VH-VL binders against q9nrl2r1430to1533. Designs and how they scored, part 96

Target 1, 104 residues: q9nrl2r1430to1533
Amino acid sequence: GGVHELSAFEQLVVELVRHDDSWPFLKLVSKIQVPDYYDIIKKPIALNIIREKVNKCEYKLASEFIDDIELMFSNCFEYNPRNTSEAKAGTRLQAFFHIQAQKL

## First folded at step 7 (VH-VL)

Design o2 (framework fv_pamlectabart)
Fold by OpenDDE, second read of step 8:
Structure o2 (fold): chain C 104 residues (1-104), chain A 123 residues (1-123), chain B 107 residues (1-107)
Amino acid sequence: as target 1 above (104 residues)
Amino acid sequence: EVQLVESGGGLVQPGGSLRLSCAASGFTFSSYWISWVRQAPGKGLVWVGEINPDDSYIYYAPSLKDKFTISRDNAKNTLYLQMNSLRAEDTAVYYCAREGSDYKPYGDYFDYWGQGTLVTVSS
Amino acid sequence: EIVMTQSPATLSVSPGERATLSCKASQSVSSNVAWYQQKPGQAPRALIYGASTRATGIPARFSGSGSGTEFTLTISSLQSEDFAVYYCQQYNNWPLTFGAGTKLELK
């Protein structure tokens, strides 16, 4: 994508990070805290990783950026039961993302 | 009596679109989570997605995201499934199913089902 | 996604006998498991939810048990109308997932 598209990605990541429900997604899950996480989730990703990819201009298409964000939420919902704080936060953050992604 | 009635199914060409409806009656529609579940001929049940009472939460099966859109009109007691870019593998009977009300925030099991509507994707 | 594995694929039983159907989850789903009955040309019907609670109108001969990863549906004395396909389903995690089903047929 162009400079404007990359800027849009950067802006959206900033907005996601600043969201109140970003706490489950700011960084990769600790294997120490969640020993079985990486046995279940095979493509781990977090906002810090996505931010780095944006900064390095690794996203050439908006679809690539969106796919990573959706993967992040998918991982959350796959691992966490529906009634957990993580899943609830993810649900709200994803809704926010979908609204903001309309600008991409 | 709780009743769910699907409609809108039919024959559609690959790449086509179709919108299904689910008319609800016999209960307070606006108070319940509702899901779509599909079943290919001779196959098992596959969850499509769900929508919460006030339309603030919608979640889809990962494999079906971007193709399907779930919505509801509580004033009409109707659930919708907009399907785009249909492929042969989308051929199935599509059911709407009510999620039993309980104290859990994201619903429970499917306590009532419609009769289903058949969608056939074929050239 | 959580994989629900049902066994056996087909179960042949005589009327009046006991039928035991198994459902195993690839990871813990607590007690958030439901069982459904489906007859040919019909929509599924809820039998059990919460692993062990009978849905409204379901006869007492149907019972569910289990927690975590292993679940069982039991029909204590099979009636002629009980021959059908039975599905287990977890609603603990997204996406919601069903087992492939067990066909209960007349022996």
Scores: ipSAE 0.026, ipTM 0.737, lowest interface PAE 3.5, mean pLDDT 92
Fold by ESMFold2-Fast, scan of step 7:
Structure o2 (fold): chain C 104 residues (1-104), chain A 123 residues (1-123), chain B 107 residues (1-107)
Amino acid sequence: as target 1 above (104 residues)
Amino acid sequence: EVQLVESGGGLVQPGGSLRLSCAASGFTFSSYWISWVRQAPGKGLVWVGEINPDDSYIYYAPSLKDKFTISRDNAKNTLYLQMNSLRAEDTAVYYCAREGSDYKPYGDYFDYWGQGTLVTVSS
Amino acid sequence: EIVMTQSPATLSVSPGERATLSCKASQSVSSNVAWYQQKPGQAPRALIYGASTRATGIPARFSGSGSGTEFTLTISSLQSEDFAVYYCQQYNNWPLTFGAGTKLELK
C-alpha cells in the first residue's frame, strides 16, 4: 500500500513512449499490414510488451531490460531499409535511449 | 582530391581508452555520412558505426554501442571515434570511410577509405 | 543482422582466366551491394556498387550482377595485380555487414 514512485525502468519506458520517434515501436508489427515481418524477425518485441514486463517485475537486472530494448531496435534495423522513416526514427530513439540508459 | 587520414592508434592496456581521429580533405566534409570500419590482423572487415552530416543520426554495430562513441566536428573537417573499456579483441586496424558520391553523399557504399590506424590492446 | 556469405573462401586461378565470386544475403538487400578489393597492407578499394555499377577508375574486366539475395563479381582475363581478397557488403539495412571475403590466389 502507500504512494509509490515510478521505478527507473518505468520512468525510462514512459520517456521512450512519449518521444516523437516512438511511433514504430509502440505495438507489435501487424502480420496483416506487414505479411513478411515474422518470416524475417524471429524475436518480435515492442514498447507495450516491455512496459508490461516492467509492471510485472519480470526484469531482475538492468542488463535484461537493456537487452530487450536493444532487441527492439535491432529488429527495426534488420527489417527496415536504412532510408525509411522507421529506420531513421529508430536511430534517433536509440541514441536517446543510450544517453538515458547510462544512468541505470 | 579526396583524402581521409586516420590517427591516434597505438598500444593500450586492457580496460583503457583511446580516441581516434580522421582528418578529411578535398571534399565538402559536412555533406557526407562517414563510417568507421575495423579489421583484426588477418581477419575480415567489420563495420563499427556511422554518422550523418549534422550528427542527428549515429548508428553503431550492436556489439560495440556500449564501448564506442562516434562524433564529428564539421568546422575542423574531422571525424572521431572514442573507444572505452578496450579488450584484446578490439585489436584492429581502424579505417574511416566516406559514404556515397558527389551526387548522393548520404548512407551508401564506401567510395573512399583512409589508410587506417592500428590499435593494439595488450598487457 | 543480415549475414553475407561469400564462396569460395579461396579461389586459385591463373592469369588470363575468368574468375567468378559469389555472395549470398540471408534476406533481400535489393541491389544495395558493393564489392571491395584489398591487397596486403592496403586499405580496401571500391570496385562495384549498386550490384552492377563500376566505381570510378575501375577497369572494364570487373563486372557485377545480381539482385535480392544472390550476387556475383566477375573478373574476365585476370591480370597479376588482381590477386587480392574481395569482400561483398550490403548497405540496405543496419547494421552494415560484410562477407568474410574470397581470397583470389595464383595457382
Scores: ipSAE 0.347, ipTM 0.840, lowest interface PAE 3.3, mean pLDDT 90

Design o20 (framework fv_pamlectabart)
Fold by ESMFold2-Fast, scan of step 7:
Structure o20 (fold): chain C 104 residues (1-104), chain A 120 residues (1-120), chain B 107 residues (1-107)
Amino acid sequence: as target 1 above (104 residues)
Amino acid sequence: EVQLVESGGGLVQPGGSLRLSCAASGFTFSSYWISWVRQAPGKGLVWVGEINPDSSTINYAPSLKDKFTISRDNAKNTLYLQMNSLRAEDTAVYYCTRGDYEYDYYFDYWGQGTLVTVSS
Amino acid sequence: EIVMTQSPATLSVSPGERATLSCKASQSVSSNVAWYQQKPGQAPRALIYGASTRATGIPARFSGSGSGTEFTLTISSLQSEDFAVYYCQQYNNWPLTFGAGTKLELK
């Protein structure tokens, strides 16, 4: 993508950040609070990092942007057991993302 | 006598769509999470997705989310799998499976499966 | 996703012998592991859940053990009807994932 497509990525990230279920995804998991996270998750990512990549024009294709968002959800489900608030928030936010991503 | 009976499989052309059904009997269908699991010929089992009792939560395997839609009709005791943009790699037997949180979340009952072939 | 690795891919044994099948998770899945048996042309059948609990109607010769990342299915005195493919599955994390299976063959 161009400037138009970059604006679409920014709009999508803003919608995700504003969603009630975004709380597990806003920033990278704390090494102090969750020390084993980085032993398990090899490609950590969060919405603040994705937004920074959008602002720096690092996504050339919609598929690259979508892959990073899906990686974020994949990490959530890999680390967090399915019965946790984190995993449940992740499933709802992922469903919301897939509806919004139809515009890309 | 718990039963799950899949139907709707068949031969489809690449790019086509198909809707599978799973008819449940012998238990309170509306109380259980139900999943779809597929198996390509001669290969292993791959989880497709699941749906909770009231359809408020539907989870999919990440690689299949945009191609498949799971739904259920509790009044008809029936589960559905809508399959779009089918490719040769979607050729598989599709199983309907029952799971719940009461004892554990494993697949305690399976249907006989319905074969989907994407070819020609 | 969590990767489930089963070994061996094929195990050749005789009736009356003991078979031991292994399943390893790429990270801890607690005890949330199930084992399924599949015979040619049939749907899978649940054998074990919670790593070690036998499903209803499953003969006592089938037993499961393990927790965390390493799991074992043992069939103590093999019968002719036990020659099948066996799959392990974790249901601790999404997406749910299966091992590639171990085929139990008549020697």
Scores: ipSAE 0.013, ipTM 0.691, lowest interface PAE 8.5, mean pLDDT 89

Design o21 (framework fv_pamlectabart)
Fold by ESMFold2-Fast, scan of step 7:
Structure o21 (fold): chain C 104 residues (1-104), chain A 120 residues (1-120), chain B 107 residues (1-107)
Amino acid sequence: as target 1 above (104 residues)
Amino acid sequence: EVQLVESGGGLVQPGGSLRLSCAASGFTFSSYWISWVRQAPGKGLVWVGEINPDSSTIYYAPSLKDKFTISRDNAKNTLYLQMNSLRAEDTAVYYCTRGDYDWSYYFDYWGQGTLVTVSS
Amino acid sequence: EIVMTQSPATLSVSPGERATLSCKASQSVSSNVAWYQQKPGQAPRALIYGASTRATGIPARFSGSGSGTEFTLTISSLQSEDFAVYYCQQYNNWPLTFGAGTKLELK
């Protein structure tokens, strides 16, 4: 990816972080608060980690960035039952992401 | 009394688009989650996606999200599935199915299905 | 995603016998499991939901049991109209997922 793609990734991550439904995704799930999370979820990720990877220019292709965001949502739906506030927030934020990702 | 009637299926060329409809009657359509489920000939059931009563929440099967769009018109008691960039592997009978008021629901009523065949 | 595994793929039984169909989830789905019956050329029909509750109009010979990861559909005293494909489904997590089905066939 070029400079414009890296700048676009930063802009999109900022928009996701500022979204009302970002609260389940801002940082990694606590093992103390949710002890079984890491037994179920093998590739944990969160927006703070994705943002750090963007800032360090670790995404070479838009597809790599999109894959990490999709992994974050996939983990949410895998762990959280669909009737939970976490899963509901995830569906709305994912829809917002898909609209914004069309700019990449 | 409760009825779901799918329509709009047919033969379509690879790369083509098609819009399916599901007409609901015999219940308060605007109060229910509705899903699309497909079944390839001789194969099992595959969930496509679902939409909540007010269209604020729509979820798709991850493998299908890039090509399918679910929408509903509560004034017309109708559910839609817009299908784009169709391929041979999209050949299936497409069913619409009714959920319940809440998020944790099973499919209590199914339509008869409409066959989509993607072939050159 | 949660994988639903049904076994066996095919059961050969005679009328009047008891059939036991198994369904296993890759992780806990609580009791949010449904069973559907499908006959050739027809749409699926709901039999059981909440793992053990019969849907309206379903005969008492159909019973469901289980919770967490292991679920069973039992058909006591099989009737000729019961020979069909049976699917289990979890509706606990997105995406909603079905088992591959168990075909109940005449011996």
Scores: ipSAE 0.306, ipTM 0.817, lowest interface PAE 3.8, mean pLDDT 90
Fold by OpenDDE, second read of step 8:
Structure o21 (fold): chain C 104 residues (1-104), chain A 120 residues (1-120), chain B 107 residues (1-107)
Amino acid sequence: as target 1 above (104 residues)
Amino acid sequence: EVQLVESGGGLVQPGGSLRLSCAASGFTFSSYWISWVRQAPGKGLVWVGEINPDSSTIYYAPSLKDKFTISRDNAKNTLYLQMNSLRAEDTAVYYCTRGDYDWSYYFDYWGQGTLVTVSS
Amino acid sequence: EIVMTQSPATLSVSPGERATLSCKASQSVSSNVAWYQQKPGQAPRALIYGASTRATGIPARFSGSGSGTEFTLTISSLQSEDFAVYYCQQYNNWPLTFGAGTKLELK
């Protein structure tokens, strides 16, 4: 869309998306590529979904926004072994998020 | 010799708070992931959470993350567990244990544990 | 979370005999399984990691095997000091989880 001033949530989502370690989190996991994913993860979420919620002003509190982001990471660590690229990326991205979230 | 020594346990009323400490020695504390593990009387081991070397990453058991906070002071070679809103089911021996260095995640050294009793 | 199921809950064995303890994971944990020994009033002690590697100082009579979802701890010839509770643990995924333990007691 047009140029506008981003909210704190919007800005943080942009920063997360732009991060090098965002690739596991940009979209929901493909059931075709990962057939058992949704048997394990019951509350799937991704950055594109969180972005839409931000755009729709569904987050009234910072805690609600943070909870969804944490859920996203929790899902990653629940499904992916700790030594996988996904888990490692998630670990780094979460650390980044925790620093940025202090600004909210 | 690697050594971990927990302290701070005791009797606390329901709803109370307590902070446990774990003093480490005999190894480069600042290079290791460290975990808390608890054990209720007569029960099994339950992982509480872990913290990475620079405290940038902290993971908790899902049921405990809302009332427990793990932190560390590498300058003091000390691990902490802040426990709030304690309930009877939090009664346990709390162990600190050394975990990962460079993706070696098993708990190779344990402290003697400190007992936390939550009772009215 | 990954559930670790140990069996049997209690195992009665005589000194000098072989003990076999089972641990099953609800999903694959690769070889990221550790075994611990705990005696009454003591902290746990690491026995095996990586499913099959003995920790430092652990006697050769202790061995671990398995991968994926099925794991076994074997004590080839039980000594008097081996009667204790044994826990398996996966560190493949968060949250880290333990089995409920197997109590190895004197027959």
Scores: ipSAE 0.015, ipTM 0.664, lowest interface PAE 8.2, mean pLDDT 92

Design o22 (framework fv_pamlectabart)
Fold by ESMFold2-Fast, scan of step 7:
Structure o22 (fold): chain C 104 residues (1-104), chain A 123 residues (1-123), chain B 107 residues (1-107)
Amino acid sequence: as target 1 above (104 residues)
Amino acid sequence: EVQLVESGGGLVQPGGSLRLSCAASGFTFSSYWISWVRQAPGKGLVWVGEINPDDSTIYYAPSLKDKFTISRDNAKNTLYLQMNSLRAEDTAVYYCTRGEYSYGEFTDYFDYWGQGTLVTVSS
Amino acid sequence: EIVMTQSPATLSVSPGERATLSCKASQSVSSNVAWYQQKPGQAPRALIYGASTRATGIPARFSGSGSGTEFTLTISSLQSEDFAVYYCQQYNNWPLTFGAGTKLELK
């Protein structure tokens, strides 16, 4: 069919996924590999879930989309000590996100 | 002697902007992570954010990230805090703090503090 | 974010007494906890880091202990200059967070 429509949210999620520091955020944390994660993190989220929500048109406002991305980073920093590769990747990706989000 | 001296505080109206400075001396400024910490009158300490030695990495408290920008000028041994869209709840003494590190990558604790500069936001 | 809860909010004691201040983290912060002292009109001063290591120049009457989620600052044989507000801080996770403080006041 039709022509591909690019949403601003889809474009931003794609840029985040392509970033070198996206690896801790691509999918939900494995309960098998990290058993205590879901005891600590009450609202788990990841880029694949956010992208699915964008594709299903579940974000009505830019603020809702931004809140989900910020929740993802907040979860990372709450669970992972700041000296970990996950936390370091999270801070770099979050800075990149803040620059890109200015376009929303 | 290690010294951190904040300046730029004062009275500002709601919605206004202000830039704070922190002048460092007595140590190699370009080798340290530096933080801003604020304290509202009669209240506790709140971490604002920190900046790494080469200014490539800045971490902000999530509640403050949209209104504050931290930067540094290593040639001038000076740290800055740009504050925009100020509200009454931003009234506080703003402290510049030096991060002592055990890992070489991150601040552990704040070994030296400036005396602070008072920002008052009132209508 | 990691919440640091200090208790009691105010502790009334006399010089020469022992003071014990508590700090609880909402999740494990290992031993990455610091304690600061703040006197009225002054900047905070580092007392303890790594939960139990005294900062340079800090008198031996100050001692810290704990790991994980439960931390304690103890001041043995209180001196008049020790009446101040004490803050605990975790530096294990971002954002760095402080407790609300314990005010040590003269009985």
Scores: ipSAE 0.040, ipTM 0.756, lowest interface PAE 5.5, mean pLDDT 89

Design o23 (framework fv_pamlectabart)
Fold by ESMFold2-Fast, scan of step 7:
Structure o23 (fold): chain C 104 residues (1-104), chain A 123 residues (1-123), chain B 107 residues (1-107)
Amino acid sequence: as target 1 above (104 residues)
Amino acid sequence: EVQLVESGGGLVQPGGSLRLSCAASGFTFSSYWISWVRQAPGKGLVWVGEINPDSSYINYAPSLKDKFTISRDNAKNTLYLQMNSLRAEDTAVYYCTRGEYSYDEFTDYFDYWGQGTLVTVSS
Amino acid sequence: EIVMTQSPATLSVSPGERATLSCKASQSVSSNVAWYQQKPGQAPRALIYGASTRATGIPARFSGSGSGTEFTLTISSLQSEDFAVYYCQQYNNWPLTFGAGTKLELK
């Protein structure tokens, strides 16, 4: 991808980070705070990691970027029961992402 | 009595589209989460997705989110499943199910099911 | 996603016997498990929810137990109408997932 695609990925990540429901996704889950997380989640990811990949031009296709964002949401729903604040935030943020991703 | 009646199934060619309907009666449709569940011939049950009372939350099985759209019309007590880009693997009986919940706002389990509508994707 | 594993795939029993069906989750689902019965050509019917609560109209011979990752459906005295496929389902996490089913058949 060109500068337009890199700018689009960066803009979308910034919009996600600024969203009120981004708090469960900003950084990797702490093993000290949540000891069983990495026993259940085998491909951990967070918005800070995705943003770093965008800045290093590691996404060659929009589908690769979308896959990483979807993995982030999938991990949230896998680990967190659906009635938790984390899962509810994830559902709202994922809906927002799907609307924004149509621009890619 | 609670009833869910699916319709709109039939034979469709690969790449085609279908819209399924589920007509609800005997309960306050606008107060319930409703789900679609499918079952391929001779296979088990697979959850397709769910929609909440006001359509502000619509969740899909990860493998199906690109092809299917769930919507509802509370004035008509009707649930819809729009299916696009159908392939042979989408051949299944599609069930409409009512989600019952006790304390949380999310579906606990499926207390009532329709009889299903068969979708066959074949050339 | 959470994987639900049912065993055995097929259970051969006679009327009047007790049947015990197993369902295991790949991670804890609390008590958020339901059981459904499906007869050929019919829609599934809810039997149990919350691991152990019978749905309305379900006979007392059906009982559920378990929590966390291991769940059991027991039919205490089998009747001819009970030969069907039984599915367990977790509703703790998205996506909602079902086991592959246990077929209860006449010996």
Scores: ipSAE 0.043, ipTM 0.762, lowest interface PAE 5.6, mean pLDDT 89

Design o24 (framework fv_pamlectabart)
Fold by ESMFold2-Fast, scan of step 7:
Structure o24 (fold): chain C 104 residues (1-104), chain A 120 residues (1-120), chain B 107 residues (1-107)
Amino acid sequence: as target 1 above (104 residues)
Amino acid sequence: EVQLVESGGGLVQPGGSLRLSCAASGFTFSSYWISWVRQAPGKGLVWVGEINPDDSTIYYAPSLKDKFTISRDNAKNTLYLQMNSLRAEDTAVYYCAREWDSGYDYFDYWGQGTLVTVSS
Amino acid sequence: EIVMTQSPATLSVSPGERATLSCKASQSVSSNVAWYQQKPGQAPRALIYGASTRATGIPARFSGSGSGTEFTLTISSLQSEDFAVYYCQQYNNWPLTFGAGTKLELK
């Protein structure tokens, strides 16, 4: 019955999820489709995990939240060659994130 | 064997509410993302939404976000779909379907479906 | 959202023939496409995932191909039990979307 206002972190994650370029980041990379991913990427993360951490109040500082989002982009650029659809989506979404993160 | 069994469908008047259940057996329910998918009579499949293993993350089809709520009870191995403000266009067979892997994946097992009819 | 377009809407074929079903995405979905078979009164059955990998228990006559925006499901040497509606689905982007289906019917 009550009204709940979304936290700033939740609002930002929702905007990222709704962005056209969020598709590489919605969930963890599949081990079946990309079996070498977890050999290369040591700290995998995705928007669904970040949203879960926000909902469980696991971020104590805005910097911790920002670090997890930046880790997600860093993983994308480390694994995916520069000229891939994944890397291009990551570049555009990261730029969008930097604009929105100014609100934090 | 993996089984998903939907229940709770029936006739409901426009503006009404209904809650569907999906009983899971034969696998570790608490380890899987599960989706709701609907199909209007004689029409194609339409994704409703999905819920992660520990219910902390739920995604909805944009057109349905404000009227449908997905939840789960891992202790009971049961998935739920709460449907509010129902209209004639919500008439469909509603399926629960298991996602095969951790990503946005294909549906490897489906329930038999439960029919929801919204009519006066 | 990504729109999945299937063609033809209906394909009339005889047993023993080859059926080729098309699915086109409005933007690239990589290889993240699945195919489902649905018979009247039944739930969908998974056939193919990752554009080309057969699901467990699916006969070898079913094969999938494609990447990016164009995908094909091929049924070689059609059997009587194969007359059904076939749906493609992308799982590359939220929201998950299905094509409108291709009905495979007896000529």
Scores: ipSAE 0.006, ipTM 0.595, lowest interface PAE 12.3, mean pLDDT 87

Design o25 (framework fv_pamlectabart)
Fold by ESMFold2-Fast, scan of step 7:
Structure o25 (fold): chain C 104 residues (1-104), chain A 120 residues (1-120), chain B 107 residues (1-107)
Amino acid sequence: as target 1 above (104 residues)
Amino acid sequence: EVQLVESGGGLVQPGGSLRLSCAASGFTFSSYWISWVRQAPGKGLVWVGEINPDDSTIYYAPSLKDKFTISRDNAKNTLYLQMNSLRAEDTAVYYCAREYEGLDYYFDYWGQGTLVTVSS
Amino acid sequence: EIVMTQSPATLSVSPGERATLSCKASQSVSSNVAWYQQKPGQAPRALIYGASTRATGIPARFSGSGSGTEFTLTISSLQSEDFAVYYCQQYNNWPLTFGAGTKLELK
């Protein structure tokens, strides 16, 4: 990633973090509080990890950044039953992300 | 009598767009989640996405989210699927399917399907 | 995504015999599994939902069982009209996913 790409990824992550529906995605799920999560989800990720990867310049392509965000949503929908507040928050945040990602 | 009737399928060139419709009758359309499901010739069923009764919530299959848009018009009892950037792999019969009321969201009624062929 | 695996891919049987079709989920889907029958040129028809509940109008020879990750559709005393492709589907998690189907064919 170039300087312009770094700025764009950082700005988008900040917008996601500030969104009202980001609460299920801010940090990794606690194994103590949700013991079966890591039995189901094999590639856990969260916004704090993605932001750290952006700051360390670990994304070379916009597609790599987008793939990590999409993995985060995929994990949400795989773990959480469709009627949960987590799944509903994920749907709204993912729609918001798709609109913003058109700029990348 | 519950009925779902798809239309809008046809031949389209790669990179093209199509808008499919699903006309519903015989039930209170505005009370049901409805899905789009596709099936490539000789292949299995693949879920495309679903939309809630008041269109505030739409879920897509992850591989299709960037190219397909689901919408509904409750006044017209019609469901839509906007398909953009079509490729040969999108060739399929497209079904609309009603999701059963309550927590058992299985597909209790299906339309007959509309064939989309993406070919040069 | 949750992967639904059906076996066998093809089952060859005669009328009057019992057919047993398997469906396995890669993760627990509770009892939120449905079975559909599809004949050539036709839309799928719902047979079973909630793993074991027959849909309206479905003959008693069709029965479903299972929970969690292992599910079975059984057709007792097969009739000629039962030769079709059968799909299992989970509706527990997004995305909704189907098995690849089991083709029931005449021996």
Scores: ipSAE 0.015, ipTM 0.681, lowest interface PAE 8.1, mean pLDDT 90

